VH-VL binders against q8ssq3r676to911. Designs and how they scored, part 37

Target 1, 236 residues: q8ssq3r676to911
Amino acid sequence: SPQDIAKQLTLIEFKLFQSVKMKELYHKSWTISKSKFENSPNIMSLITMSNKIANWVATEVVTTPHPKKRVEVLKRFISVAEHCKKINNFNTLMEVISGLSNSAVSRLKETWKSLPTRYVNSFNSLQNFLKTDENWKSYRQTLKTKETPCLPYLGLFLQDINFIEDGNSNLSSENDWVNFKKMNLLTSVFTEIQYFQRHPYFSFSTHQNIQTYFEKDIVILPEKELYAFSKFIESP
Short names: E, the ipSAE of ESMFold2; O, the ipSAE of OpenDDE; V2, 0.75 times the mean of E and O plus 0.25 times the DockQ between their complexes.

## First folded at step 19 (VH-VL; framework fv_acasunlimab)

Design w1 (at its last look DockQ between E and O 0.80; V2 from the best seeds 0.00; counts 0 for: pae O 6.0 > 2)
Fold by ESMFold2, look of step 19:
Structure w1 (fold): chain C 236 residues (1-236), chain A 124 residues (1-124), chain B 108 residues (1-108)
Amino acid sequence: as target 1 above (236 residues)
Amino acid sequence: EVQLLEPGGGLVQPGGSLRLSCEASGFTFSSYGMHWVRQAPGKGLEWVSVISYSGSNKFYADSVRGRFTISRDSSKNTLFLQMSSLRAEDTAVYYCAKEGYQRLYGDYYYMDVWGQGTLVTVSS
Amino acid sequence: SYVLTQPPSVSVAPGQTARITCGGNNIGSEYVHWYQQKPGQAPVLVVYDDSDRPSGLPERFSGSNSGNTATLTISRVEAGDEADYYCQVWDSYSNHVVFGGGTKLTVL
């Protein structure tokens, strides 16, 4: 079921999120090409998993050749996204929406036209929640409630740290006031990450079939091949 | 087919302003960072600016910082470069370019598809 | 800021191997990307992530990167390979894309 998929992905990704150490975020180390896997291993594990799930969503759609079955795949992923939002798993929500927004998927106009109105409305609502307008206004308003358990979107934490590191560097590095403000802002972000790490999804239980599926059985197409499959199932 | 189209070049006086646009098609615009790269006549490639997929991160070459503003409109699949305080040294062909990987986090910045470019001439 | 250095030109006989270098301090710690630009045309990606080839590009194009030098290698060079070639990195410390100065490949 969509609810079971959302819960199991939540357990998988929260374990990775909970493993992140704040030292992995120092000096933008997760951005440094060949050392990032050594210096930011848990951040990179979560990023790798996120890219994998987004790709998986797109792959499942474009590798489903029968139009009616392909619409059912869309419905199931929109339902997974709905459940992710309901359980405060915004990280997996972003992954699923990103996968459905992949160019190989979004170009399938006939498939999207066949989607029932309820799912169209739900997809639009989820996209509006994740709109980047006004610096992620809708998402940030929800996160400010500090409801737990919650798996926040990792990318926005990384964006905020990057902003603090770059936006506050235009002042002299010898300026103690600038250094104090920068450290305060960084500490605030780290504290927020740790706050959400401390509240696990205790009520969720593992389902080994689903866990094994995500570990072993998911199909990932190279990004370049996604579009080729898309053109095959719906010609230009 | 992935395509980038850049109308809006032209001739402008020193100190003037010009807005370049780049209309994207054939890919999910909101999933990719976008770049501007310029090339003065007879010279090499010079990076100008990048904007992240969300529009929240913007970076500029030192030569244009404070004078140029990159922006994007995901509803129109369009990348913009607002240029002001133009100088003779800004005369170049301006290319828009798409980042290569579709990824949430985008660890690498390389450009897999380029527009054909548009000429901006800043005359005396 | 970070600087990439390329030779201004390289000449090679048809059928031979061309090697175009891109020098940078500790460039081996970065991923290097290569572009080909023919006269009057936009650049085209020919190698990314040091050594990966875009779909549809001939296997004759390859790359390597270690220490302070990245190299674009074009085997069995053809007249159609005459172009300017640029190396490029992303400098995470400055948040800048950096291009090399370009190398004109001439096939004699």
Scores: ipSAE 0.198, ipTM 0.661, lowest interface PAE 4.0, mean pLDDT 87
Fold by OpenDDE, look of step 19:
Structure w1 (fold): chain C 236 residues (1-236), chain A 124 residues (1-124), chain B 108 residues (1-108)
Amino acid sequence: as target 1 above (236 residues)
Amino acid sequence: EVQLLEPGGGLVQPGGSLRLSCEASGFTFSSYGMHWVRQAPGKGLEWVSVISYSGSNKFYADSVRGRFTISRDSSKNTLFLQMSSLRAEDTAVYYCAKEGYQRLYGDYYYMDVWGQGTLVTVSS
Amino acid sequence: SYVLTQPPSVSVAPGQTARITCGGNNIGSEYVHWYQQKPGQAPVLVVYDDSDRPSGLPERFSGSNSGNTATLTISRVEAGDEADYYCQVWDSYSNHVVFGGGTKLTVL
């Protein structure tokens, strides 16, 4: 069920999230092309998983040749996204919405037209929730409530850290001492991450078959192939 | 097919301002970082600016920092470059370019598709 | 600022192999990308992430990167390969895209 998918992805990704150490966030180590996997292994694991799931969502849609079945696939993923938001898993929510927003999926106009209005509205609402307008205002407002358990969207934390790192010198311009302002900003972000890491989803039980499916069985296509498949199943 | 169209080039006087646009199609615009790269007549490629997929991160070449502003409108699939305090040395063909990887987490910096470019001439 | 150094020009006879180098301090620790630009045209990506080739590009184009030198290799060079070639990296320390000076490949 969509709920099961949401819960199991939550468990998988929260475990990855929880494994992230603060040292992985130092010196923008996750951004260094050929050393990021060594210096920020847990961050990279979560990023890899996120990209995998987003691509998987798109893959599932464009590799469903039957139009009616494809609509059901859309419904399913929208439902998964709804459940993700409901359980405060915004990381997986972002992945699902990203996948559904892939150009290979969004171009399927007939498929989307066949989607019941309630699902369309739901999708639009979720997409709106994750909009970047005013620096992710809607999402940030929700996150401020700090309701737990919660799996926040890690990408935004990384973005914030990068912004702090790039916008502030390590040394104070006044006396060449340590820039405590910068350190405080970074610490604030770290503290927030750690806060969410402290509250796992204990109420969710592991479904091993679903876990194994995501770990070993999912198929993802390269982006160009996604588009090719999309054009194949629904002509321009 | 991925396509980048770059209107907005033209002749401008030194000290003047100009806004370039790049209209994107054929891909999920909001998922990719976008770059501006310029090329002076008979010269090599010079990177100008990049904006992240979300628009939250912007970086500039030292030569244009403080004078140029990169931005994007996801609703219009359009990339912008606001140029001010233009100088003769800013004369170039300006290319918009799409990053190669989808940036859910923004960690790749190469350009897989380029527009055809628009000429900006700064002359009195 | 990070600097990439390319030879200004390379000449090769048709059917032979052209090698264009891109030098940089510890460039092997960075991913290098290559672009081809023909006169009056926009640049085209020919190699990315040191050695990956975009779809549609001939297998004649390949790349390598180690130590202080990245290399674009074009085997069985054709007249149509005559162009300017640029190497490029992302410098994470300065947050800049850095291009080499470009190499003009002449097919004799």
Scores: ipSAE 0.018, ipTM 0.599, lowest interface PAE 6.0, mean pLDDT 92
ESMFold2 (binder alone), look of step 19: mean pLDDT 91; pTM 0.948

Design w2 (at its last look DockQ between E and O 0.55; V2 from the best seeds 0.00; counts 0 for: pae O 8.0 > 2)
Fold by OpenDDE, look of step 19:
Structure w2 (fold): chain C 236 residues (1-236), chain A 124 residues (1-124), chain B 108 residues (1-108)
Amino acid sequence: as target 1 above (236 residues)
Amino acid sequence: EVQLLEPGGGLVQPGGSLRLSCEASGFTFSSYGMHWVRQAPGKGLEWVSVISYDSSHKFYADSVRGRFTISRDSSKNTLFLQMSSLRAEDTAVYYCAKEGYQRLYGDYYYMDVWGQGTLVTVSS
Amino acid sequence: SYVLTQPPSVSVAPGQTARITCGGNNIGSEYVHWYQQKPGQAPVLVVYDDSDRPSGLPERFSGSNSGNTATLTISRVEAGDEADYYCQVWDSYSNHVVFGGGTKLTVL
């Protein structure tokens, strides 16, 4: 069920999230091409998983040749996204929405047209929730409630850290001493991450078959192939 | 097929302004960083600017900082370069280019697909 | 600013191997990318991440990077390989994309 998918992805990704060490966030180490996997292994694991799931969502849609079945696939993923939001898993929510928003999926006008209004509205609402307008205002407001358990969208934390790192020197401009302002900003982000890491989803049970499916069995297509498949199933 | 089309080039006087556009298709535009690179006549490639997939980061070459503004509209799959205070030395073919790696969280800075370029001539 | 240095020109006979170098301080610690540009055309990526080759590119194109020098190698050069070649890196210190000056490959 969509709920099961949401729960199991939550367990998988929260485990990855929880494994992230603060040292992995130092010096933008996850952005260094040749060393990011060595210096930020858990961050990179979560990023890899996120990209995989987003691609998987798109793959599932564009590799469903039957129009009616394809609509059902859309319904399923929208439902998964709904459940993700409901359980405060915003990382997986972002992945699903990203996959559904992939150009290979979004171009399927007939498929989307066949989607019942309630699902369209749901999708739009979820997409709106994750909009970047006013610096992620809607999402940040929700996250600010500190409701747990919660799997926050890691990407925004990384973005915030990058912003802090890029916008502030390590040394004070006045005396070449340590820039405590920068340190405080970074510490605030780290503290927030650690807060969410402390509250896992204890109420969720592991479904091994579903987890194994995501770890070993899912098929993902390159972006170029996604688009090719999309054009094949719905001609321009 | 990934395609980048760059309309908007033309002749402009020194001190003038020009807005370039790059229309993207064939890939998930919102998932990729985008670059502007220019090439003066008979010269090499010069990087101009990059914008991250979510527009959260923008970087500029020193030669254009403060004068050029990079932006994007995901709803239109379009990249922009607003140029102001144009100088003769800004005369070049301007290319838009797509970053090679799809990014939800990561940063990779190479360009796997380039547009055909648009000529910008700054002359009195 | 970070600087990449390329020879202005390299000449090779057909069927031979061309090597185009790109020098930079500790460039081996950075990923180097290479672009081919033929006259009147847009650049085309031929090697990325030091040695990876884009889909559709001939195996004749290869790359390496170590120490202070990256190298683009084109084996069994043919007339169609005549072009300008540019190396490129991302300089994380300045947050700049940096191109080399370009190398004109002439096939004799």
Scores: ipSAE 0.016, ipTM 0.541, lowest interface PAE 8.0, mean pLDDT 92
Fold by ESMFold2, look of step 19:
Order: sequence, then structure tokens, then C-alpha cells
Structure w2 (fold): chain C 236 residues (1-236), chain A 124 residues (1-124), chain B 108 residues (1-108)
Amino acid sequence: as target 1 above (236 residues)
Amino acid sequence: EVQLLEPGGGLVQPGGSLRLSCEASGFTFSSYGMHWVRQAPGKGLEWVSVISYDSSHKFYADSVRGRFTISRDSSKNTLFLQMSSLRAEDTAVYYCAKEGYQRLYGDYYYMDVWGQGTLVTVSS
Amino acid sequence: SYVLTQPPSVSVAPGQTARITCGGNNIGSEYVHWYQQKPGQAPVLVVYDDSDRPSGLPERFSGSNSGNTATLTISRVEAGDEADYYCQVWDSYSNHVVFGGGTKLTVL
């Protein structure tokens, strides 16, 4: 079920999130070439899982050749996203929405046209929640309530750290007061990450068959193959 | 077919301003970062700027920082480069280019599709 | 600030193998991308992520990257391979894309 999928992905991804150590975020080490896997292993595990789930969503849509069954796949993933938001799993929510927004999926005009209005409205609502407008205003307002358990969107933490580390590109690093402010801002982000790490989803139970599916049986296609399948199932 | 078209360009005086456009088609524009790269006559490639898919990140080469502004309009599938305080050394063919990765976390900036370029000449 | 160094030119006979180098301090820890540019044309990606080929590129184009040197290798060189070749990385410390100076491949 959509609810079970959302809960199991939450357990998988929260375990990865909980394993992240703040030293992995020092000096933008997760961005640095091939050494990032050695220096930021838990961040990279979470990033790898996130890209995998987003790709999996797109793959499942484009590899479903029958139009009516493909619409049911869209409905199922929108339901998964709904449940993710309900349980404060904004990281998996972003992954699912990103997968449905993949160019190979979004181009399927006839499939999207056949989606019932209820699901169209739900998808639009979820996209509006994740809008980047006004520095992610809607998402950040929700996160400020500090409701737990919660799996925040990792990417926004990483973007905030990058912005703080880079500062204004036109400013030198010679001012001790500027360096002090920069460190306080970084510490604030780290503290927020640690706050959410401390409140796991204790009430969720593992369903091993679903866990094994995401561990071993998931199908992922390269971007070019996604697009090729997409063109095959809906021309031109 | 992925296409990038750079209408515009032209002749401008030193200290002047010019806005370049890059019209995209054949891909989901809002899913990809975009770059500007220039090439002075007889010279190599020089990267100018990048903008992330959601405009949350913009980066500039040192040679243009403070004078050029990159932007995008996803409703029009158009990338822009606002150039100001132009100098003779800004004379070049300006290419727009599509970033190759469509990932939730895209960590490798390379360009898989390029426009044919537009000439900007800065002379008095 | 990060600098990529390429030889200005490389000459090769048709049917032979061309090797174009891209030097940088610890470039083996970076992902290197390669572009081909023929006269009057836009650049075209020929290798990305050190060794991966874009769709439609023949297998005779290959790349490697270790230590301080990345190499683009073109086996069984044809006259149509005559072009300028640029290597490129992303420098995460400066937040810049960096290109090498370019190498003119001449097919004798």
C-alpha cells in the first residue's frame, strides 16, 4: 500500500539521516570530487538513496506500457507522497515529487490528462508546499513548528551550509566579525539537524518484504533509457 | 531534439550593457542547470556563469563577477545573461549550455548540449 | 584558481592513436569531462565523468584519469577527428567551472 511504502521508506531513510555526523559537513566535504565518499560517507549514502528513489519513481512510470495501468502508477505515487507529508517525511516527499517531475514522466501528456481531478489537486498542493519561492517559505514555515518525528529535506540543509560557507562571493575573508557570524550560522544549521536526528519514528514497524524490495529488487534506469521508454509509450 | 538558440548579440560600446537570451526546447528546462561559456576570437573556452535549475544557486567567473547577472524564466524556457560595464576583453562568442545531470543532488557540472553561440563585440 | 594544463597541439597519422593530456594537481580526485570543437562550431561533449561516453559517440573515444593526469584517447584516428579538445572540471572550492587551454589535434 501507499501508506506502507511511505512508512518503510521513512524507516530506511531516517536510519541513514540519523547516521550523519556533523564532521561530514565541514568545509563542504560532501561536494569535493571522489574524496566525498571517504570523508562524508553517511551524507553520500543518503544522497545516493535519494537519487535512487527519485529515479525508481520515474522508472516505474515509463516501464508501465498500458495507459490505464500507468495512470494507476501515478495515483499510487501521489498517494505515497501524500502519506510522506502526513508523517513529516519531507525528504522522501521531495524524492517522489522529483521523480514524477522527471522530463521522461512530465512529457506524458495523455497519461497526466487521464489523472482524476482529486489527484491533480493533490499533486499541485504538494508541489506548492515544496516551491522554492521566497526561499522555500512554505516548507520552512512548516519546519519551524519543530514537530517530531520528522525527516527534513536534506538538500535544503546542504544548500544553506553551502551558502554560509561561500558567503557573498564579492567579500574577502579578512574580517574576524564576519568569520564569527559565519560560524554561528553554521552551528545553528548543525544544531537543527541534530534536533531532528534525536526523534526517530519509534511507532513504525519494519515490513521485511518491503525493506528487501528496496534493498535488492528495485529497478533503476539511466536517464537516456528513461527518455527512450517515455518516447516509446507516448509519441512523439 | 534538444535545442538551444541564442538570438541577440551585437556591437556595443565600452561601459555599455547588453542582455543575451537563450531559448530552450526539447527538454524540461526547469529540471536542469544552465551555463554561459564564452570564447574570444582565436582563444579557448572560458566559463562565465551557472544557474541552478531552481535559481537558488548562481556562480560567476572572477572576470565577470559584479558586472554580469545570470537569470532564467521557466515559463518562457529562456536563460538570460545581463551584461553591464562591458569591456573590450568581453568580446567573444557566447554559448549557452545545458547541464548534463538531472538528479535531485547533481554534483558534477558538465555541459552535454551547447547552443551555436552569439557574437558580442565591444568596441568604440 | 585551479589550473588545467593541456599541450597546445598533438599530431597523429590516420589510423593511429592520439592521446591528449590534461594536467592538474591531484586531478585524479576530480571528475574530468572532454569537449571537441571543430572550426566554426560549438563544442560537443565526447567524454564525461573521466571515462563515460555520451550516446552516439564511437567506442574509439575513451578517457582515463589518475594522479595528476587525465587523458583523452582517440583510437583509429580519422581526418574528421581534427579539432580542438578541451578538458574541464568543477572546482568546488572556488565554485567555478575550469577549462584547460585546449589542444589542437592535427591529423597528418
Scores: ipSAE 0.174, ipTM 0.652, lowest interface PAE 3.9, mean pLDDT 87
ESMFold2 (binder alone), look of step 19: mean pLDDT 92; pTM 0.950

Design w3 (at its last look DockQ between E and O 0.66; V2 from the best seeds 0.00; counts 0 for: pae O 7.1 > 2)
Fold by ESMFold2, look of step 19:
Structure w3 (fold): chain C 236 residues (1-236), chain A 124 residues (1-124), chain B 108 residues (1-108)
Amino acid sequence: as target 1 above (236 residues)
Amino acid sequence: EVQLLEPGGGLVQPGGSLRLSCEASGFTFSSYGMHWVRQAPGKGLEWVSVISYSGSYKFYADSVRGRFTISRDSSKNTLFLQMSSLRAEDTAVYYCAKEGYQRMYGDYYYMDVWGQGTLVTVSS
Amino acid sequence: SYVLTQPPSVSVAPGQTARITCGGNNIGSEYVHWYQQKPGQAPVLVVYDDSDRPSGLPERFSGSNSGNTATLTISRVEAGDEADYYCQVWDSSSNHVVFGGGTKLTVL
């Protein structure tokens, strides 16, 4: 069930999100090439999981050779994404949409043409919600309602912190007022992260078979192999 | 199959303006940051600008800050560089380039695919 | 303001090993990327993240980075390796991509 998959991924990823300590975000430590795994281990775990899930979505599509079954895989993932948005899991929503938007998947024109209109409209609506236009206006407006439980998109927090750190260096100022403003902006982001960490998905129950699947049975392919499979199942 | 195509370029007088474009295909354009890099005749590579995957963050080399504007249009899979107040030292081949990391990496690192480049000549 | 220093040229005989250096203060704390550019062509990535090889590149291209020096190593140099080579980092303090000045590899 798409709903069950969305809930179980939410439990897995929220646990990782809760583990993030604010010190992992100090001085952009998750961006410092050689030390990021030591200094930002929980951030890196969540990033690694996100890349894995996005890849898994693409892999499942391109390794399904039968056209009608492949359309059902698209339907299933779009339904998972719908449920992720419904339960305020925007991080997993982004992962699934990213996987479906992978070039190896998006190039499958015949498969996408066979998708029923309901699912096309749903996919377009989800992409529109996640549009980056006007600095993520639609997503940010939704997040400002502060509905909980919620698993926000981690990448946007990281982008905002990067901007605050790099934006202050771009202003070319060394006075105490610039440092004070920078600290206030960073504290605001950290406070928002902590706010969402405090409200777990207590109403969701673990489904052990699905948890074990994501732990042990998930298949991922390197990007070049994704594209090779894609070309094999739908020739240009 | 990732490709970046740069139709355009040209001759412009000092103080003039020119817009460069870069058409992307074979990858999910909105998932990657994009760069402009230039190379003056007989000289090395000089980074010009970057735009984040979201379009929300833009950075510029000091030599072009205030004169050049980077932008992107996800509906057309196209990167742009609007150049104004052009100078003779802006004469170069301009390359667009794709970042190798997707949005979840959170920073700008390396350029894994480059366009063929387009020549901009600023001369009176 | 971060500066990467490369030798202007390196000459090697065919079949030998070329080593192209990229000097920078504490460059070992950065990920270093390397690009090959042949005359009249766009640059091509040959090493990223210090030592990782892009798919389709020969194993004879390798990299290392420690201390104040990163090194691109090309084993069993061929005439086709004759090109300019650039190192590159991201400098978060300036918000800039920084390239080295380039090294012309000549195969004798």
Scores: ipSAE 0.032, ipTM 0.608, lowest interface PAE 7.0, mean pLDDT 86
Fold by OpenDDE, look of step 19:
Structure w3 (fold): chain C 236 residues (1-236), chain A 124 residues (1-124), chain B 108 residues (1-108)
Amino acid sequence: as target 1 above (236 residues)
Amino acid sequence: EVQLLEPGGGLVQPGGSLRLSCEASGFTFSSYGMHWVRQAPGKGLEWVSVISYSGSYKFYADSVRGRFTISRDSSKNTLFLQMSSLRAEDTAVYYCAKEGYQRMYGDYYYMDVWGQGTLVTVSS
Amino acid sequence: SYVLTQPPSVSVAPGQTARITCGGNNIGSEYVHWYQQKPGQAPVLVVYDDSDRPSGLPERFSGSNSGNTATLTISRVEAGDEADYYCQVWDSSSNHVVFGGGTKLTVL
C-alpha cells in the first residue's frame, strides 16, 4: 500500500539521516568531487538514495504503457507523498514530488488529464508546499514547529550550510580571530539536524520484503531514457 | 528535446545596462542549476555566473561581480542576467547553459546543454 | 585563481589519434569536462566527469585525468572533428567555473 511504501522509505532514509555525523558537514566536504564519498559517506548515501527514489518514481510512471494503469501509478505515488507529509517525512516527500515533476512525467498530458481532481489538487498542494519561493518559506515554517518524529529534507540543510560557509569568512573582519558569528550560524544548523536525528520513528515496523524491494529490485532509468519512454507511451 | 533560447542581446553604450533572458524547455527547469558563459570575439570561453536550482545561492566571476546579477523565474522557465555598468570588455556572445545534474545531486558543475548564444556589443 | 593550461593548437592527420591535454595543479583530484566548439556554433559537451561520454557522442571521444594532466582523446579523427576544444573544472576554493584557454584541433 502507499502507506506501507511511505513508512518503509521513512525507515530507510531516516536511518541514513540519523547516521550523518557532524564531521561530514565540516568544510563543505560533501561537495568535494572525488573525496566526498570518503569524507561524507552518510550524506552521500542519503543523497544517492534520494536520487534513486526520485528517478524510480519517474521510471515507474513512464514504463507503464497502459494508460489506465499509468493513472493508477500516479494515484499511488501521490498517495505516498500524502502519507510522507502526514508523517513529517519531507525528504521522501521531496523525492516523490521531484519524480512526478520530472519532465518525462509532466509531459504526459493525457495521463494527468485522466487523474481525478482530488489527486490533482493534492499533488498541486504538495508541490506548493515544497516551492522554493521566499527561500522555502512554507516548508521552513512547518519545520520550525519542531514536531517529531520528522525526517527533514537534508538538501536544504546542505544548501544553508554552503550559504553560510560561502557568505562568511573564517576570520573576523575586525581582527584575525575566529569568526564566531559564522560558527554560531553553523552550530545552529547542526543543532537543528541533531534535534531531528534524536527522534526516530519507533512506531513504524520494518517490512523486510518492501525494504528489500527498494534495495535490490527497483529499476531506474537515465533521464534521457525516461523522456524516450515517455514519448513512446504518449506521443506528442 | 532540451532547448535554450537567448533573446535580449544587442548594442549598448559603455556604462549602460542590459538584461538577457534564457527561455528553457524540454526539461524540469527548477531542478537544475543554470550558468551564463560568454565568449569575446575570437577568444575563448569565459564563465560568468551560476545560479542554483532553487536560486538560493549565486556565484559570479570576479570580472562581473557587483555589476551582473543572475536570477531565474521558475514559473516562466526563464533564466536572467541583469548587466549593469557595462564595459567594452563585456562585448561577447553570451550563452546560457544547463547543469548536467539535478538539484538533488547538484554538486557537479558542468554544462550539458548550451543555448545558441546572444551577442552583446558594448560600444560608444 | 585556478588555471587550466591547454596547448593552443594540435594537428592530426585523418584516421589518426588526437590527444588534447589540460594541465592544472592536482587536476586529477577534480572532475574535468570537455567541450567542442565549431566555428559559429555553441559549445557541445563531449566528455564529462573525466571520462564519461554524453549520449549520442561517438566512442571515438574519450577522456582521462590523473596527476596534473587531463587528456581528451579523439581516435580515428575525421575532418568533422576540426574544432576548438575546451577543458573545464569547478574550483571549489573560489566557487568559480574555470575553462582552459582552448585548443584548436586541425585535421590535416
Scores: ipSAE 0.018, ipTM 0.581, lowest interface PAE 7.1, mean pLDDT 92
ESMFold2 (binder alone), look of step 19: mean pLDDT 91; pTM 0.948

